# Ledger of designs, part 2: VH-VL binders against LON peptidase N-terminal domain and RING finger protein 1 (LONRF1)

Target 1, 211 residues: LON peptidase N-terminal domain and RING finger protein 1 (LONRF1), of Homo sapiens (Human) (q17rb8r558to768)
Amino acid sequence: TAELSHLTKNVPIFVCTMAYPTVPCPLHVFEPRYRLMIRRSIQTGTKQFGMCVSDTQNSFADYGCMLQIRNVHFLPDGRSVVDTVGGKRFRVLKRGMKDGYCTADIEYLEDVKVENEDEIKNLRELHDLVYSQACSWFQNLRDRFRSQILQHFGSMPEREENLQAAPNGPAWCWWLLAVLPVDPRYQLSVLSMKSLKERLTKIQHILTYFS

## First folded at step 7 (VH-VL; from c_k10r with heavy chain T102V)

Design e_t6v
Fold by ESMFold2, look of step 8:
Structure e_t6v (fold): chain C 211 residues (1-211), chain A 123 residues (1-123), chain B 107 residues (1-107)
Amino acid sequence: as target 1 above (211 residues)
Amino acid sequence: EVQLVESGGDLVQPGGSLRLSCAASGFTFSSYSMNWVRQAPGKGLEWVSFISSSGSTIYYADSVKGRFTISRDNAKKSLYLQMTSLRAEDTAVYYCAREGYVSGGRTEWFDPWGQGTLVTVSS
Amino acid sequence: EIVMTQSPATLSVSPGERATLSCRASQSVSSNLAWYQQKPGQAPRRLIYGASTRATGIPARFSGSGSGTEFTLTISSLQSEDFAIYYCQQYNNWPLTFGGGTKVEIK
């Protein structure tokens, strides 16, 4: 419910990999602490937990993405196979611990909408240019790499007619960040952005590097 | 332009109550966490309270915990501080402050500050 | 909580000269350190965030440096408008805390 989707205090945090809105994040979990954490999220009905990468100074990064549980299989050998997809982005306000796993007080992030008509037009132009560049990059990949991406992440999402309708901006941006081999510092920077223009600009720079 | 305007400061007696307001303009208020910071006359700055952009996470300084309540109304672009059980040591200029912004970094620095409203607690 | 100690309490400097202000944290705050300027009767103004990043509109004569526990604000050529009290603030841990301030005054 809306009440359950407003988790912001003592949110359970899985410290592992970078997750992005709308992007699948399959997990193989064998650590008892994370099996407990996931079981609790199912029992309480929240069916979600935060995902953050590790950080040398703070145990985990200052930004992350909530993962929504779609399916979980608890295996007899102690492993759990967890099918998740990225939801809301967040920043970490305060860190904690519970029963061996990390927790956080968080604040959800969403894009600030651009309302100026000239800026909306410029944003559309930038979006269409960068989207075309992303499509060209993907279609020009060697067959093995393209096939691997399709198998693990699915097809690149279609561009959206209203660029600013979704709180996180266009889904294809997040898909692209998930498949590109960029370092976590740039990934975290993009995850944290409240400006679609800034995000598109960064993606364009990344695509230029790989072209 | 980004602007924060505090109001509601007054002379009150110890044990009294007072409600401070801060009106925000020139930015998307609902996208920013907000703070109250106070400064006693001739003294340094003291952080008082924090409220997240949605209002769901709130922190207080130990000196005011249990006596002050921070709140916000995102539709009215307003921040509030309800003060009760006021003490002489609460005498200060109270500033409304917006959190900073930077991609990838922590943002709990303050930009901008309002001009402040004076609260005097005296018999 | 993290105690922020500023030194000196007062710094007397002639116009056009360099001012160097120190801020020390009781434990590491990484680069999560901001500097503010406050003139009499006015609200603080942000100068530096992230220990060394100059905020928009702040003149190049202001620079910040340091990380961990030791931080410095430098004003390379003091102007008449720079005589004020300067505060450092850490935002690595709750509660957020300020230093006691350094007053920069005319020598």
Scores: ipSAE 0.666, ipTM 0.863, lowest interface PAE 1.8, mean pLDDT 91
Fold by ESMFold2 at other seeds, look of step 8:
Structure e_t6v (fold): chain C 211 residues (1-211), chain A 123 residues (1-123), chain B 107 residues (1-107)
Amino acid sequence: as target 1 above (211 residues)
Amino acid sequence: EVQLVESGGDLVQPGGSLRLSCAASGFTFSSYSMNWVRQAPGKGLEWVSFISSSGSTIYYADSVKGRFTISRDNAKKSLYLQMTSLRAEDTAVYYCAREGYVSGGRTEWFDPWGQGTLVTVSS
Amino acid sequence: EIVMTQSPATLSVSPGERATLSCRASQSVSSNLAWYQQKPGQAPRRLIYGASTRATGIPARFSGSGSGTEFTLTISSLQSEDFAIYYCQQYNNWPLTFGGGTKVEIK
């Protein structure tokens, strides 16, 4: 959930970890460059920055997620605790630098909606199947691991009646991907997907493979 | 079937203006970035301009900056190139090109291309 | 701006033989390289993206290789429809740039 500004040019980029739409991303910020970046975002009123994983070829990955700043606590020791939540997904068009931190020109991503009735039916069937598989996986976790997930990520989002209403598709998909210890390559691949069918299919493969 | 159809190519005098159109069908136009690419007769390919899916980000080749304006109308599934201050070296077939789609990769390659529309700049 | 240099300008090859086309970038483009085929009076047709990935519908006789600055398109066992001009294109940096082309013609 928000409809934020459509900042697309010289977007400040935090190069750290994978972020997903709707998923909380709490950060401990101590590096001067990122403290500056975050201060600027607050002072300018944008209250958002992009999150991308590192990449050896390009300094940071071609895909990322915007983080929306909910709260900032400045600690006596010079660290900042930044409470964020994932927003819009994006792809990187052009890379830059500002005062030691990365920037990007970006393009926002949305799911492509299917309109064919047969395809919609098939999509719902796939969704329901994979959702059930995800629920079963979660319920079959050892109590300690389930508790750790609940504490760090919250509950699995409820099933959504309209699978295609949200630009990013069902929230539960993103929650699951955040929880699962998957290979970064698969994380980035799924983040980039504009097809709910593809996302569901990938999730199904992950659940089958891993336990 | 994904299809791109260019129109508006014509004979114009140096210093003149022309507007090219590209009609898109068979895909969700609003989800794709679009490009113009040109080819002078008997010559190679030259990228002209880029517009992001929303229209928020635009890039131009140095050769056309300040003279050409790219735009899109997502409701009409149409891409445009407004050309002004035309020069003899702008004579080319102008292609409309959609960005390539690949999960997890860069997409600034072209698939598909339109058939092209000829712009001739001469007195 | 990244300059793309293709060689040779013209390659004469007999049907059924192998063709090897070269593309050099003035600076690293990683694997962000595409190959296109163009016949007279026709629009370019994508062949390969990501340096080595065949686009959907492209016959297995087309193969791409390379990374960084040096790239190769190989066409094994040339067919009659393969006689065309071939362009490489980098998409690592703006502006997007093409090579000058390699014409593959019948010997």
Scores: ipSAE 0.509, ipTM 0.823, lowest interface PAE 3.1, mean pLDDT 90

## First folded at step 8 (VH-VL; from e_t6v with heavy chain T57N)

Design f_vn
Fold by ESMFold2, look of step 9:
Structure f_vn (fold): chain C 211 residues (1-211), chain A 123 residues (1-123), chain B 107 residues (1-107)
Amino acid sequence: as target 1 above (211 residues)
Amino acid sequence: EVQLVESGGDLVQPGGSLRLSCAASGFTFSSYSMNWVRQAPGKGLEWVSFISSSGSNIYYADSVKGRFTISRDNAKKSLYLQMTSLRAEDTAVYYCAREGYVSGGRTEWFDPWGQGTLVTVSS
Amino acid sequence: EIVMTQSPATLSVSPGERATLSCRASQSVSSNLAWYQQKPGQAPRRLIYGASTRATGIPARFSGSGSGTEFTLTISSLQSEDFAIYYCQQYNNWPLTFGGGTKVEIK
């Protein structure tokens, strides 16, 4: 139910890679602890777990993204193939452990809407500029790289008429961050942002770096 | 302007109860975790309680656990502290404090603080 | 619980001079440390977070340094408005804890 999708206490955490809202995150799961974690998620009906990158000081990062389980295939060699898609972003409040895998108390993040008409106009202008830059970058990629992105991530999501309709902002921003080879610290910073303006500004800087 | 205004501080007897309120304005209240922090007269600061932005996670200082209940009403942009079994050592100015913001970092620092409301527990 | 210890309890400094305030944690808090200023009859005001990052609107004369267990707040050229009590606060572990404060007063 919708109530189960708002898990916030002792949330199971897969410590592996960066995940983003709306972006597919296919996983190959070997470790018994993570196989247990995923089986529990299916058995309880939550069909979700958090994804965080590792951190040497705190075991895992202070920010992550929930992954929604679409399909699980258990292989004869002991691996599991887990088809997931990114859901809600979160920050970690308190860390824990359960049966060898990490857990966390979390707080979900969403963008703060801008209501001032002048600020909305400026946001639209910035969005359209950065979107155009992203399209140019993608169109100028070598065919091999473009094909790899299309195979693994699919096409860039279409622009949205209402920039602030989705709680996480436009989906194309997350798709772009998933395909760009950027430093994890940059990725975590963007994941944590509650301002679409900040996110677009950071994406613009990243695109400039790759031009 | 971001503003936090506490109310409900009063003189109460030991063992009594009191409910503090904090009215928030000038920011999206539902996007921020909130805290209560207290300061006994002439003394330093003591963190009392935390509530996450949705209200789903709550933490208390050991000194108040089991006696105080933090809550929030995001529709009314209000934070509350229900105090019961009050003791003389609970005498303090109680501050409402918003959690800080920074991208990529931890945010459990306080910005801004309210003006405070005085609770006196004395017979 | 992480105990935060501030020293000195009181620091007498002339206007225009440098003030150096110390904060020590009973265990590592990484860089998860904030500094606040409190004047008589007022609520605390944040100065520094992340051990060394000045909050928006805080003058450059305020600087923070340190990591782990030892932290310093420096006020490079004290102004009349800087005479106040200063608190450090860790936010690495629950419960959140403050130091006992350092009162900076006119010599």
Scores: ipSAE 0.724, ipTM 0.882, lowest interface PAE 1.4, mean pLDDT 91
Fold by ESMFold2 at other seeds, look of step 9:
Structure f_vn (fold): chain C 211 residues (1-211), chain A 123 residues (1-123), chain B 107 residues (1-107)
Amino acid sequence: as target 1 above (211 residues)
Amino acid sequence: EVQLVESGGDLVQPGGSLRLSCAASGFTFSSYSMNWVRQAPGKGLEWVSFISSSGSNIYYADSVKGRFTISRDNAKKSLYLQMTSLRAEDTAVYYCAREGYVSGGRTEWFDPWGQGTLVTVSS
Amino acid sequence: EIVMTQSPATLSVSPGERATLSCRASQSVSSNLAWYQQKPGQAPRRLIYGASTRATGIPARFSGSGSGTEFTLTISSLQSEDFAIYYCQQYNNWPLTFGGGTKVEIK
């Protein structure tokens, strides 16, 4: 139901890797606790769970992304192959535990829309510049790396006509973060941002580092 | 500039009720979690309550749980605190506070604070 | 609940001199600590967040340090406007809690 699509309390958390809005996140699940968690999400109809990277001090990071289950195949040996895609970003308010897996109270994040016409114009200019830098980086990759990215993540999403239409901003930004070899703290920083300008600026910094 | 303006503080008898309001301006109110913090005369600061940006998660200090209700109206850019069963120890200046922002870190510090509104509970 | 203890309660310092304020947490709060300044009749003003990050517009003479359970606010050369009460606050766990304050006054 609509209420379940806005799950914010005691959200089940898979502690594993970075996930990003719109980006596929295929999972190979073998731990009994996570098999239980996924089975529950299907049985209750929510068909989603949060993904956070681990954190030594707090068990898992303060920011994450909901994964929407597209398909699940339960194998006879007890493993599960789970096809997911990233949805809403969130920050963790309060941590919990249920039957061996982590849970959290969360707050969903979305971009703050810029309304000033001059600021929109500047944002478009920055976006086009950084998009061009990302395209150049991708085209200059060695063929093997580019092919592996295309196989696992698909092609870079097309430029969007309305930069502020989606609550998480342009999909290509998240695709790029998923394929870039970047330290998790930079990834978490970008995931947490509520400003497209901040996100584009950080991505530009990252791309410059690799040039 | 970012502003928070509290109102509704008054003199109230023990057991009475009072509703505080906080008007926000100069920022996207719906994007920030909000808090109430109080300070008894001549005393330190005490966190009272938290409400997430959408209103979906709410936390209270044990001292006010069951008696105070925090709420927000994002369309009106307003934060509220409904207080009931008031006691002498609830006498304080009540501050409206916006949570902070930093990328990648926790944000439950307060920036900015309103000027405060005085609640006095006395017979 | 994490108890925050500030010391000293009152610190007498001459203008131009250094002030060092301490804040101790009953449990680790990592670096999730903020410092505030409050003058009489005014709301608190944020100074430091993340234990050591100076907020925008805060003079360089204010610095924060520490992690875990022990934290320090240092004012390297006190100005006349710095005589106030200073509070620490942890935001690692609910409920959010403040220290009792340190009043910095003219010697």
Scores: ipSAE 0.770, ipTM 0.894, lowest interface PAE 1.2, mean pLDDT 91

## First folded at step 9 (VH-VL)

Design g_p (from f_vn with heavy chain S103P)
Fold by ESMFold2, look of step 9:
Structure g_p (fold): chain C 211 residues (1-211), chain A 123 residues (1-123), chain B 107 residues (1-107)
Amino acid sequence: as target 1 above (211 residues)
Amino acid sequence: EVQLVESGGDLVQPGGSLRLSCAASGFTFSSYSMNWVRQAPGKGLEWVSFISSSGSNIYYADSVKGRFTISRDNAKKSLYLQMTSLRAEDTAVYYCAREGYVPGGRTEWFDPWGQGTLVTVSS
Amino acid sequence: EIVMTQSPATLSVSPGERATLSCRASQSVSSNLAWYQQKPGQAPRRLIYGASTRATGIPARFSGSGSGTEFTLTISSLQSEDFAIYYCQQYNNWPLTFGGGTKVEIK
């Protein structure tokens, strides 16, 4: 149902880690409040909730990513393994609380498409440059670290023919952010960006730091 | 470039109704939350209402709640304010304002503003 | 509702001198504070956001500082075009609220 796919009011929020579009986010759930939240999500058929990192000033960050529930595996000791994958990015408008877990009114974020032919050409050139830098970074990793990344995250997603087809831009950008050990501040700023050009530029700066 | 043009301001009697419009151009309207802000003659600024980019979340100042309705039409790149049960204290210049943009930060500040449209509520 | 209080109501400053405008919030607004300039007959113009970040195109003589409940706008060398009313606005909580304004008059 379209309504269930576009939750925007009193969205349940799991406050834990950074999540990104297209990136798997497996969760180990043991806290009663989050067990309740996830059970409600399944019972109501929404099968999704928001993920935000904590924030010292506001309990959780102003930006997050929806997680879509793929599977729930209940363990004998009362813990649950929840298989999720990142969906839409969002901005928090207003914070709330329900039965011990956080909620939020949110607005979803999408990239603004560029349509000017010169700007599209420049965007393609920037993308190819930054993608090449990402590949070089990955190839130059110590063998131990490269194998750990491959085991946990899989291979870097393929380049996409149409850079602007997906509302969140190329999947490889999000994979890279999930893999790189960057400050949460950088992660949040990239998550919030409405421009693929801005995102590629920021990723380029991050990669230069690790060169 | 980025423009916000308000229209529909008029002289109305107390208890009357009026519909304000704001035409947006030069940016992707559907990607931005929008606001109405008013300024009574010789007075300060007062936030009136907010509508999220999709239209799914709406907030009002207590002074107008139940009397004013904000809406948007993303296909027409237009923002609206339907005002009913107008009072003398609603007399003001009404500004259309777009939310700000700052990666990682809150954006509920205003950039840009339109030039405003005058609503006068008087017998 | 967070009440924003600006002081002074009117500030008379000689050209070339420093002007300091105060804005106080009734509750913490963190750094979610903006400053606007409004010249006679014009719409407001954004100067500062995030308490201290100067908007694009705003002259370096404008600076903002503070966090929590106390904020200042400083104009380091007042120019003739700086004659205006200045408003602070918090965006930490709904409803969004403005201060009452400070009118800066050139002495």
Scores: ipSAE 0.783, ipTM 0.896, lowest interface PAE 1.2, mean pLDDT 91
Fold by ESMFold2 at other seeds, look of step 10:
Structure g_p (fold): chain C 211 residues (1-211), chain A 123 residues (1-123), chain B 107 residues (1-107)
Amino acid sequence: as target 1 above (211 residues)
Amino acid sequence: EVQLVESGGDLVQPGGSLRLSCAASGFTFSSYSMNWVRQAPGKGLEWVSFISSSGSNIYYADSVKGRFTISRDNAKKSLYLQMTSLRAEDTAVYYCAREGYVPGGRTEWFDPWGQGTLVTVSS
Amino acid sequence: EIVMTQSPATLSVSPGERATLSCRASQSVSSNLAWYQQKPGQAPRRLIYGASTRATGIPARFSGSGSGTEFTLTISSLQSEDFAIYYCQQYNNWPLTFGGGTKVEIK
């Protein structure tokens, strides 16, 4: 199941969970280092930070997603409730550290546009097939699971007329990945893809596996 | 077919300047990070410089830092290396190299390489 | 910076025989290791990335193995076109670094 500034050097990294473009990522922040990181982001005006999952070999994964801050509530007990939404995907070029939190130099990822008219037609056909499969899967969920997804993530985004208008591809693809319990290896692989065809093909395999 | 074609190699005196160019074709140039790699005659390979796909992140080998400037023009599908304060040890064939691609993995390996352009620094 | 050491510097082997090339890193590079082949007057050609994954179009007689600090390139039945210099390259850390090369020559 925002777009904004060009931040690419010493990007602050929250090491926690998988984030996806366009998908809300509400956070409860209690660690002093991350409270500092978020306050600093607001005070400097960038209002964004990177999200990466942890990695056993490195401090965090080689791929992630920027989170854009929509709202922050600082609670009396020192916690912060941070309302974010996923923005651009990125890969990590070089890792760093600042004041106890991780940083990275990054390279943003975008889908490569398909320009051949026959390939665009085939891409539309694949998209429509996989979208239909995703809709069927979601509609066949038991009511309590469907309700839980709707409450946490919202409804599945509608089909987009121009599949290549957004640099990250259709929003429904990311919504689906956020709600499916997929292997982290698949999650990072899909996040890193520069081809909508590759992404749709992988999603199709996942849906047939989990049917 | 993917191609990288270097040009601008020449004979120059120590302390001189030279600008290398690399013309790319057959792939979406703006989607790939690019590198320069050099090889002195009869010697091994040495990585020289990296530039990210947007041009926002740039790294240099210590041996060239402060003397060489990497740049790119994504509209012209071209990579450049501006070389200044050239030394005899900069004599080498300079290769333009595209960064690799593999979903989910690190990609700082090189595929393809250009044919190279020879820079000779001597009096 | 990570120093890459290749051995031997020169390997003499007969056609049809097995060649084994070694590459050692001064610190762990995980599996972020590539191998290249270079013939005289030519640009390097990628063979293997990720320590063990053959690039598209590379014959099955080339295989890579290892992780961490020790890596091996094996050519299982050496052909006439395989006499060349082979380089390893780590891409775990900046700066990117190459080994000194192993020249595979006819015995």
Scores: ipSAE 0.511, ipTM 0.827, lowest interface PAE 2.7, mean pLDDT 90

